# VH-VL binders against Integrator complex subunit 8-like protein: the designs that were tried, part 25

Target 1, 198 residues: Integrator complex subunit 8-like protein, of Dictyostelium discoideum (Social amoeba) (q54vk3)
Amino acid sequence: MNKIFGVKIDSQQKKRQQSNKNLTVFNNGRYLIYIGDIHFDRKFHREALRYYLLGCGLETAFYSDPVKTSVTNSKYLTFLSRRIFDCFYFLRAPMQAIVVSQFFGNLNQTCLVSFKIIQEEYYQLDTNYFQYIWELPLLEILLTTFTKQKDLKKIYLINQIISNPIINENNHPDIRKNFIKNTKHNFWKAISSNYLLQ
Key: E = the ipSAE of ESMFold2; O = the ipSAE of OpenDDE; V2 = 0.75 times the mean of E and O plus 0.25 times the DockQ between their complexes.

## First folded at step 12 (VH-VL; framework fv_tocilizumab)

Design k4 (from i3 with light chain Y30S Y92W; at its last fold request DockQ between E and O 0.58; V2 from the best seeds 0.59)
Fold by OpenDDE, look of step 13:
Structure k4 (fold): chain C 198 residues (1-198), chain A 120 residues (1-120), chain B 107 residues (1-107)
Amino acid sequence: as target 1 above (198 residues)
Amino acid sequence: QVQLQESGPGLVRPSQTLSLTCTVSGYSISSRYYWSWVRQPPGRGLEWIGYIYYRGSTYYNPSLKSRVTMLRDTSKNQFSLRLSSVTAADTAVYYCAREYDYWSDAFDIWGQGSLVTVSS
Amino acid sequence: DIQMTQSPSSLSASVGDRVTITCRASQSISDYLNWYQQKPGKAPKLLIYAASDLQSGVPSRFSGSGSGTDFTFTISSLQPEDIATYYCQQSWSTPYTFGQGTKVEIK
């Protein structure tokens, strides 16, 4: 898989690595995702997550312009997003899960699922991942929740994000697109660092 | 099933305002996405006119910006296009479309199109 | 504005033939390229999005590839029902722009 969640595998790096036939199997994103599925089905969520991240090409530090060599479909991407979401959920990483929920391709679904998580686990949401939220409705849910909880620190953080001009939906579409793209890449980079290197 | 349908007059006089409405069924325009207008002159290619975001913000093609206004009516689940000071060059089939704001921002659902002829 | 140059403008092929259409962007658009099929008197239909992702419900004989400035659309085995004009469209930046179209006919 050459593209997942806007993160693309550098095809040039893949070509260089393909010179070693034995390494080719491990560099096949689809194969890695398959292994992830096996682990997931066995309820090894940490291992599953690792393989999913690797399969998504997050093993490459280079989030360069994607060159796709294979055809994918939206259903598959949605499925994978759900699996990654579930991994974070079962790993008790609710904020990471909330971030991933933005990739479901359905804002209503994103909000419903995230709302449930926020209501149940608001006290353990990792604030380090707030920066990777770009969906305004989701930010509003968070703000509402923390306001009710009188958590001034988190309120402040969320307000800072909401008040950022770049997140404004009235911005030029290109600005928003670029922001979202960069945010996605930064998120996956962070996740890769946290879960693949440990 | 999500469906879009254009409606409006098929004939507009020069210098008047073209007005079209897109009625969306099966999905709320207040939920998400960019609701777009695209036109196609007879025998020619496609031109993107602009969009209205589900939250109400608009963006128009710079080539048409001065003449274009897009609005939404959430109560009717409709969004509209107004193009002022029309000329014969504005004769086209006008499509409303949903711009999917995930992945590549493609137009995944289209209306059937509405022919608007500018003639005296 | 980003200019999209599509080639060829028209082609005629036999049933079962492989058909290839190319689209070039005046600047890099990453993978923000979509392909549409338009039959006479009908609205465009999305076939491929994000350069190579097949839209749901679209036959597997349709495919897309490319990144940056050069893109390719392929019909692996042309069918009679594939008679249409095909358009590429960039969604990298506004204003969104389309290629001029490729008319595909059956011999």
Scores: ipSAE 0.522, ipTM 0.811, lowest interface PAE 1.5, mean pLDDT 86
Fold by ESMFold2, fold request of step 21:
Structure k4 (fold): chain C 198 residues (1-198), chain A 120 residues (1-120), chain B 107 residues (1-107)
Amino acid sequence: as target 1 above (198 residues)
Amino acid sequence: QVQLQESGPGLVRPSQTLSLTCTVSGYSISSRYYWSWVRQPPGRGLEWIGYIYYRGSTYYNPSLKSRVTMLRDTSKNQFSLRLSSVTAADTAVYYCAREYDYWSDAFDIWGQGSLVTVSS
Amino acid sequence: DIQMTQSPSSLSASVGDRVTITCRASQSISDYLNWYQQKPGKAPKLLIYAASDLQSGVPSRFSGSGSGTDFTFTISSLQPEDIATYYCQQSWSTPYTFGQGTKVEIK
């Protein structure tokens, strides 16, 4: 993704990926993620995506274990999310790419790449994935864009998310943070179901 | 290269208000994250005081809530702590810290700390 | 409030020794457990987040493990510069709380 949008992988994210490779013993999920990286380097984005999703699925007992899901997210996803973003971008799944950008660990990078996609692809954004946007700046970018385009249905959908008192900044932080945790979990379940069964 | 620096008076009289400012460089406090205050009484452990969110909302530790106010000045990239009605028990080193809220919400960046002594 | 209990309160070890510190939460906190190092006169420094993930720039001799209520922090080969107090901290639920600290010294 840095070749398309000028976004750089920071040194922390690269060092973590390298550390995991060096410490990996034989484990089916981790091995599948490594195979995904091989396919990604060869530009085989569909294959890379499938191996990434299958690998993370095995590491999390297919998202049935919340603790393993949390561990897998923190351990792999800072670096892996950039590759999965590129997979969705090249597979012409721009809304899924926008959702994945929220995992980058850097909101400036998230807004940079997602703003460009939103301006180019606003007419084709899949509304089924709007529920997985938790970053308020992204919701504001989407709302502004759909308002300029007078897309009343998408305006209504984004406003329902923004008006949700659970994500309101004045709500108790535990409630807001739990919502975000669950939203992350549900997104990975959804894309694993959608892209491994096809 | 994000840096946090505490400033304010090192001595406060009992019953007065403790006031500290954290100046942030290298990152805008209105761009993201939770911006927290944490204190450490001499010879004791760490106690989280509360945060101000990048959107401006606040949340305070219930043990201190009635005496705590946090504010920000986005034009100076500063956030501040006010602790009212102080006693000797409020003598501590006060740290400002950033909560990196992507994974386990750890405090990944800390200021150097400012000792505040409460005495007559 | 979630209480965090560290053990031991202090320890002495020789350079090169393996050092182990434990932290127990009063309720399950998943992997929302962070470890900090505080050298005398300095601010805390994040070493480990999410129970087992090494912060960037932290030497690989530091490691963490555990989930739920029981967590372990390990220094595989103690160095002279590791003299510090170490704190665990839960970030699962507000108010965020810290362990009492473990002071590590060289014999």
Scores: ipSAE 0.695, ipTM 0.850, lowest interface PAE 1.7, mean pLDDT 88
ESMFold2, look of step 12: ipSAE 0.689; ipTM 0.831
ESMFold2 (binder alone), look of step 12: mean pLDDT 93; pTM 0.955
OpenDDE, look of step 12: ipSAE 0.379; ipTM 0.776
ESMFold2, look of step 13: ipSAE 0.616; ipTM 0.816
ESMFold2 (binder alone), look of step 13: mean pLDDT 93; pTM 0.953
ESMFold2, fold request of step 21: ipSAE 0.644, 0.634; ipTM 0.828, 0.815
ESMFold2 (binder alone), fold request of step 21: mean pLDDT 93, 93, 93; pTM 0.955, 0.954, 0.954
OpenDDE, fold request of step 21: ipSAE 0.239, 0.322, 0.500; ipTM 0.756, 0.768, 0.815

Design k5 (from i3 with heavy chain S57N, light chain Y30S; at its last look DockQ between E and O 0.38; V2 from the best seeds 0.00; counts 0 for: pae O 2.5 > 2)
Fold by ESMFold2, look of step 12:
Structure k5 (fold): chain C 198 residues (1-198), chain A 120 residues (1-120), chain B 107 residues (1-107)
Amino acid sequence: as target 1 above (198 residues)
Amino acid sequence: QVQLQESGPGLVRPSQTLSLTCTVSGYSISSRYYWSWVRQPPGRGLEWIGYIYYRGNTYYNPSLKSRVTMLRDTSKNQFSLRLSSVTAADTAVYYCAREYDYWSDAFDIWGQGSLVTVSS
Amino acid sequence: DIQMTQSPSSLSASVGDRVTITCRASQSISDYLNWYQQKPGKAPKLLIYAASDLQSGVPSRFSGSGSGTDFTFTISSLQPEDIATYYCQQSYSTPYTFGQGTKVEIK
């Protein structure tokens, strides 16, 4: 994983150590996170992802309010974001990995890892997941890359997202903040539907 | 570690403009987050003044909007508050604070505060 | 604007006592409610975000609960270093607003 993204193995070890320290924060999902990590270490990335997603489902299973569960989903996905990112990358789902990178809690790292994926995998990015990009720097990277490659369909799709008045940074902040919260929730539902239940 | 520190004059005459600067260390104000000013009159509660977003756009509390301007200097990693036409009611401790916007929108890091007294 | 009302405005308790502070919002704010501690002469410190989640490094004797309009902050066993004023604050919509504060003292 360090070789792929230029991150040292001791950096990954530090993240894992911090994650283990914080596992006690999650009452219902912590055992599933451990099982997910075991499968991840054995390179069973689909099963690891399944356990990570199931753990989030347990933490949120009794709430159906999109705004209320959006905070819980965002916290859970941020905590597990590196694990889930790696699962998507190894499952050949680079666009889903790019979406998950927005949960890292570090925008510079988000842009760093996603830029590398975009430059090398642009031809196979799944356009169904473009709607889940809310970080303007990522939209700018995507637009620049597709413009250079003259991919008119993807240029059109990204421009529709950028021109959306809801994410316009000059609008009232509540409009943008609510859009982001709902987008996070909708992404969670989409990946749970696509990757947990089969 | 990320640290915020307020600076500026401690005494301002009525009708003049109050100016404060927040210096941020350990993190670039243009990389992420909302960067806010909050004030507290002596012995009283807290009032949010407004923010400047990491991309440069601003939003101000409607109660103060006509008198507030916030700017930033990304080369010095600073953001500033200007409050015009001050009165004694603007006497307060002024804090700069970071809004952590990944899931909670809470103010997770605060400066130590700077008392500004408005007096003739 | 969403008004935040705290109760009580002040309280006195002994070391080891359970302390409870309530906060009411003028409209539903879901769980976008944060609690801060402010010691005399110091800046506020975030203790609890999203109604019930402890900030990193905050002792487990602090807790929060509630959603919608009614929220509770609890110190399970008051310690001498907990003398402070406590504020609730909504982060549901701008402008962000704070409660009036609750001063906690030791008897």
Scores: ipSAE 0.572, ipTM 0.802, lowest interface PAE 2.3, mean pLDDT 85
Fold by OpenDDE, look of step 12:
Structure k5 (fold): chain C 198 residues (1-198), chain A 120 residues (1-120), chain B 107 residues (1-107)
Amino acid sequence: as target 1 above (198 residues)
Amino acid sequence: QVQLQESGPGLVRPSQTLSLTCTVSGYSISSRYYWSWVRQPPGRGLEWIGYIYYRGNTYYNPSLKSRVTMLRDTSKNQFSLRLSSVTAADTAVYYCAREYDYWSDAFDIWGQGSLVTVSS
Amino acid sequence: DIQMTQSPSSLSASVGDRVTITCRASQSISDYLNWYQQKPGKAPKLLIYAASDLQSGVPSRFSGSGSGTDFTFTISSLQPEDIATYYCQQSYSTPYTFGQGTKVEIK
C-alpha cells in the first residue's frame, strides 16, 4: 500500500489517480477529441463525453483548478457542441443537451433542436440545469411548454429565471456578458463534476 | 454566404446628421449577433461606435452615445447608423460588421466600408 | 476605457521571415483579444479570436498567444500577400477598443 503523504490510498483511489495520470499524459486537446470520436462512433457516449470535455480543457477540474476563462470560448467547445449535445441526448440527459444547444452559435438552430426535445421530454427535464439557460427565446419555449402541460413547479422555476433582471438583454453589455460567462463556467464545472470525476 | 453592405451619402455637411444603412444578406438580423458599426478616420485606427442586437436593444460607445442612433428594419434585413451634429472629426470610412458573441465577440464579417466626408 | 498598445507601429521583413507583433492591454482582458488584418482600401479581416484561435479559412502561418495583458501575434513565414496593417482588439469590456495597428511591409 503506497503511502502518499502518510495517507493510505485505497486501491480504488489509486486506480482513479492512475486513470487521471494516464489522461494527463495525453493532454493534447486534439488527441483527446479524436479519442472521444472513437468512443462516440462505438456508441460509448459516456466515454466520448468525457474525452470531449477533457479535450475542451475542462480537465482542470481533475486538478482542483478553476476552470479557465478561455475554456468557455474555446474553439473546441464550439466545434464539439453538437457532439456533446448528442452525447447528452443518447445518455438521456435532455436538459443538459438543451443547455449545450446554446453553444451552437445559431439561435434558430438552438430553438429548433431544443423545441423538439422539450416537447417530447418535458416531464424528465432536470430542473437543476435550468439555472444554466441564458437564452430568452429558449426560456420562452420552456415556459410555453410547461404552461401547456400545467407543470406548475417548472413554470415557477422558469419564471424565476426569466424575471431575473441580470438576464435582461437591455442590460449593459458587460453585465450580460459576465453573467453568461459565469453561467457557462458554472455549467461546465457542474458537468465536469458529474461526468469526469465519477 | 453572409454579406454586409454599407450604403448612404458620401458627403455630409457640418452639424448635419450622417446616415448609413447596412444591408445583410445570407443571414437574418433577427436570428442573433451584435450588429455593429466601426469607423476608421483616414490614416488612423479603428473606433467601435456601437451595436444593435438581434432583439433590437442598442449600446453605444460612450464617446458617441449622445449623437448615435441605431435602428433595424427586419423586413428589409437592414440596420442603420445615424450620427448627429457631425464635424470634420467624423470623416471616416464606416464599416458595418457582425459581432459573434460566441467567438469572444469578434467581428467575423465586415462590410466593404463607406467613406463619409464631412465638409462644408 | 481599456487602452490597447501595439508594437511595433511598423516593420519591414523579408519573405519567409518570422514576424511578431505584440499587443498590451492597460488591464487584464483574459483571452478576449482578436487580431485583424487590413489590406489597403479593404475592410479588416478577422484572423485570430480569443487570443489564439484561428479563424476558419485563415492560413496556419498565422497564430496568436497570450492572456491577461500581454499578447503576441505571429506570422511564421511572411508571404507577399501578408502586406497589411494588423490590429488587435479587446472584447473584454465595452467600449471595444483597438490597437493603433502595425504596418507590415516586405523588403
Scores: ipSAE 0.233, ipTM 0.737, lowest interface PAE 2.5, mean pLDDT 85
ESMFold2 (binder alone), look of step 12: mean pLDDT 93; pTM 0.954

Design k6 (from i5 with heavy chain F103Y; at its last fold request DockQ between E and O 0.29; V2 from the best seeds 0.58)
Fold by ESMFold2, fold request of step 21:
Structure k6 (fold): chain C 198 residues (1-198), chain A 120 residues (1-120), chain B 107 residues (1-107)
Amino acid sequence: as target 1 above (198 residues)
Amino acid sequence: QVQLQESGPGLVRPSQTLSLTCTVSGYSISSRYYWSWVRQPPGRGLEWIGYIYYRGSTYYNPSLKSRVTMLRDTSKNQFSLRLSSVTAADTAVYYCAREYDYYSDAFDIWGQGSLVTVSS
Amino acid sequence: DIQMTQSPSSLSASVGDRVTITCRASQSISDYLNWYQQKPGKAPKLLIYAASDLQSGVPSRFSGSGSGTDFTFTISSLQPEDIATYYCQQSYSTPYTFGQGTKVEIK
């Protein structure tokens, strides 16, 4: 996994990164993100997505040190999240787009764009990605939509997430914050598996 | 832009209750973030007191939790600190601060601080 | 509680000098380490978050590094306006805790 696309990931990447991380560019993987932008501008969203995922993974040491990766604490993903969101949306992966909207750094915008997708695509949302929703307002939108549409299976799945004490606002904050960090990590693992590996 | 401003009495007698209010402008405290109080005794370091979450839940530093209550008034866009049974050791500059919780969990916005002296 | 220990407690340096402050956590905090500047009579100001990320509007002479338990804050070329007390703070686990501070002065 450390040699994806023939690129060797350096475990010291985080420590050698420059002190001022730019929105889309870091020490390693920066040219991959740039290549992703070229593909994005040409409407090659699958190729763009692959380059964005690999570039981001290199810049955050996700593939070389997945336990200690900076991916969960870096502003880098917030700024790249709009491009990745668009890639998923144009690839007809609306549930993955909804998950990525949680990285926007703006909860109102997350809810606005996701509400529109949920109203348009509710019947085809991939339930394998429901586990990656951590924003309670977004879970509430999903629940009300599936309740209105009487989709009992999806109601059950969302209720399992909402009822979990781990995300309860009154629980110890470290439990909820650690759950969010782990969920972000597991989502990146899932989309890397599904979209980088053939 | 988002601004935080502390207000309240500057002098409190021992054994009484210290009460401070943080008024937030430019952002609704019910829209996002953790809203915290941090204090700094004169000439000393900083101590986190606790937060009130944008959804209303609270969490207090265990070292102070028996004496701390935090509330909010969303209609006035304010959150408040109540510290009971104060002593001279509670003399400090009290800051309200926003915790940016999309990443980092750093305190990215601070009020200017309010000195509260506990003295007879 | 996670104890944060800064070194040195104070320092005096000339304009243009490189200044280094260290911060040690009593247990691993990954990269959840933030640096603040506090000028006399003012509130703290966030300079660096996530150990190494520069806050918007902060001059590039400020930098941070480290992960786990050992962290370093550097001013590459000290300026007169950098006279302040600097604090590290962990945001890994509640209660959030600060180092005791490092007072930086110009000789």
Scores: ipSAE 0.728, ipTM 0.859, lowest interface PAE 1.4, mean pLDDT 86
Fold by OpenDDE, fold request of step 21:
Order: sequence, then C-alpha cells, then structure tokens
Structure k6 (fold): chain C 198 residues (1-198), chain A 120 residues (1-120), chain B 107 residues (1-107)
Amino acid sequence: as target 1 above (198 residues)
Amino acid sequence: QVQLQESGPGLVRPSQTLSLTCTVSGYSISSRYYWSWVRQPPGRGLEWIGYIYYRGSTYYNPSLKSRVTMLRDTSKNQFSLRLSSVTAADTAVYYCAREYDYYSDAFDIWGQGSLVTVSS
Amino acid sequence: DIQMTQSPSSLSASVGDRVTITCRASQSISDYLNWYQQKPGKAPKLLIYAASDLQSGVPSRFSGSGSGTDFTFTISSLQPEDIATYYCQQSYSTPYTFGQGTKVEIK
C-alpha cells in the first residue's frame, strides 16, 4: 500500500498489525489466509482474494448467529481488509477497493487512498457498489468528483445515498448503526458471491 | 499517543450544574469516533452518560437526557459535560472516554477520572 | 435497555489459578461485548473487545469467548497484578450498559 499510494501507516497501525500475531483466529481461517498470502506474493491476486474471502467467511461463521446482522469487528478483518484492498486494486476493481478501505480502522487513511483512486479511476467505478458506502466523507469525495466531471448518473446515485434519512447523523444512533452493520454484512455477502461462486 | 484528561470543580452544590471538560491530546476530536462520558458512583458500577460524535451530533442516556448537555470546542480539542439540577445521587467519578467504532464500539482510551461530590 | 448480568460478583483465587467470569445479556448483542479491568483508584482499562479480541498490550493470559447472549472472560493463570474489578459492557445498542462487576482477589 505504501508503495502504491504513498500513505504512511501510522505507528498505531503498525502496533495493531504486530498484535495480529496473537489473534485467536480459527485455525482453518488462518491457514487460508496463509495460502492467500502465498498467492499474493506471487502476484496471483484473484486467487489470493478468493482465499482471503474464504478465510473471512470462516471467521464470520465462527461468530455465526441467525440473529447476527453484522460482520465481526476484529483485527482479523482489519488485516484482511488491507490485503483485499490490494487485490481489488490490482484486479482493476477500484470501487470494491474503495468500499473495503472503510475497514482500515483509520478514516483519514481511507479517505486518502480512496481520493487518489477516485481521481484516477472515476470513469470506471462500478456503481453497483455505491450502496455499500457508509462513510459520509467518502460520499462527499465521490460527489465532488462526479460533479466536477458532470457525470449526472453517478451524481444522482450518490445524492440518493446521501439524502437517505437512514444515514442522517441526527437519527437515533441505533438506526444508523444498524444500517452500517447491515451494509457491512451485505457487502461481504456480495463480494463472496461475486468472487467465490463464479 | 492519544490521551484524555478530565477537568472541573470537584464540589457542586445541590440543584446547581455540574460542569466538566475533557481535553484530548494526540488526536483531533473532529476526525473520528464517539467521545463519551461515563460515571461511577463510589463503590458502585459504571454508567454511560452519553456521547458527542466527531461530527457534532449528541446522544444521551435516556435516564439523564433531560439534564445532560454535551458540547465540543474543536479549537481547543475539548468536549464537555454539563449535568443540571444535581443531587447527592450524582456524586461520582466522571470519566471521559473514546468510543472506538471500528472494534465493537469499545471504550479503548479513558481519562483518569474526576471525582465530583454533590454536597451542601 | 439491555441488561448485563455478570457472575460471580466476587471471587478469591490463588496465584496461578484459572479464573472464569461470565456475562449474560438480556437479548442478543452479537459480538458487541467488551471486557474491562479496573484497579482501585484507576480508570477502567479495555482488555477484550468484540467478545474475544485481545486489546493491544494486554497479556495473553486474558481471553474472551461467546456470542449472542452468553459470554465468558478467562484469566488462564492469575497473577498478583490482576487484583481488580472486571466489567463486561455491551455496545450493541444505546444506552450502553455494564455488568455489575466482578471483584477478583488473591488468597
């Protein structure tokens, strides 16, 4: 990531990455991540992505509850989000990369990398993934860019998301949180379906 | 390193307004997270009071909502708690804390706490 | 409001003992459960978040498990420095609520 986007991982993130070694992750999930890493290092990003998603899926299944509407908020997923981001980027799936960057655990970093991608790849962003944006700053960046480019279709889509009362910060926090939880969950389902079942 | 520190009077008279300020260092309160207040009466458990979101919205515990006001001063990187019409029941150690919304909304950083005694 | 029931309220164990604390939510909270350690005269310290993830800098002898309504906090080998009150806390919905606490002492 640093080589591609020039974004320095802050010291806190480095500490968090080091702590990932102590994550009590399901053994099978860890194994899949390891295999993913092997593929990633060999620049087989599609295969790497599949293994990362499978690993994530196992982690999700570990906490599976029929009542559960959200993906677990773990360092495991934070770590995977970085690798998955890189995979999407190299696979020329920039909008998927932008969406997954929301899991970085640092909004500033999310905005910086996304801003760069949006500025460079605004013409090929898959609109099907706009629905999985929950960070308002990202929506604002997208809106600004599409407005500048006079892309009426994408402007309309982003405005629909921004104007949705459910994402309004003045709502009861549980409404917004539930929306975010569901959006996160739906995103992981969507990418799993699109990249594992094809 | 992110640090939080509470400041304010340690003694408040009944029916007056309790006022505390939390000063945050090492991180801008306008960047992210839910900046929260939690209190603990002597020898008792913890009670969440409310938060001010990094974008300025607030939400309070319904049990205290009518008496609580939270504000922020972004220029000073501070957020404050006001609790009106205090009684002896409001005697507690008051903590400011950061609610980290990336990891299950845990309070990952706390101030040292400030004891506020309500007494005539 | 979601009620958090913590058990036991207090316990005494020897150095090296395994200590287990349980927390039950009145409704499903998924994995939005956190564990805190509070030493006398100090602020609470986050130990476990998301039910089972260890906070950075926390010793590995601390662990958490569970999902839905039933959760467990464990100290695999109790140390003298672990004398404290431990709290579970749900962050699934507002208002956030804490368990009543478990006071851990050394024999």
Scores: ipSAE 0.619, ipTM 0.844, lowest interface PAE 1.3, mean pLDDT 88
ESMFold2, look of step 12: ipSAE 0.721; ipTM 0.852
ESMFold2 (binder alone), look of step 12: mean pLDDT 93; pTM 0.955
OpenDDE, look of step 12: ipSAE 0.222; ipTM 0.739
ESMFold2, fold request of step 21: ipSAE 0.726, 0.720; ipTM 0.855, 0.855
ESMFold2 (binder alone), fold request of step 21: mean pLDDT 93, 93, 93; pTM 0.953, 0.955, 0.955
OpenDDE, fold request of step 21: ipSAE 0.519, 0.420; ipTM 0.810, 0.793

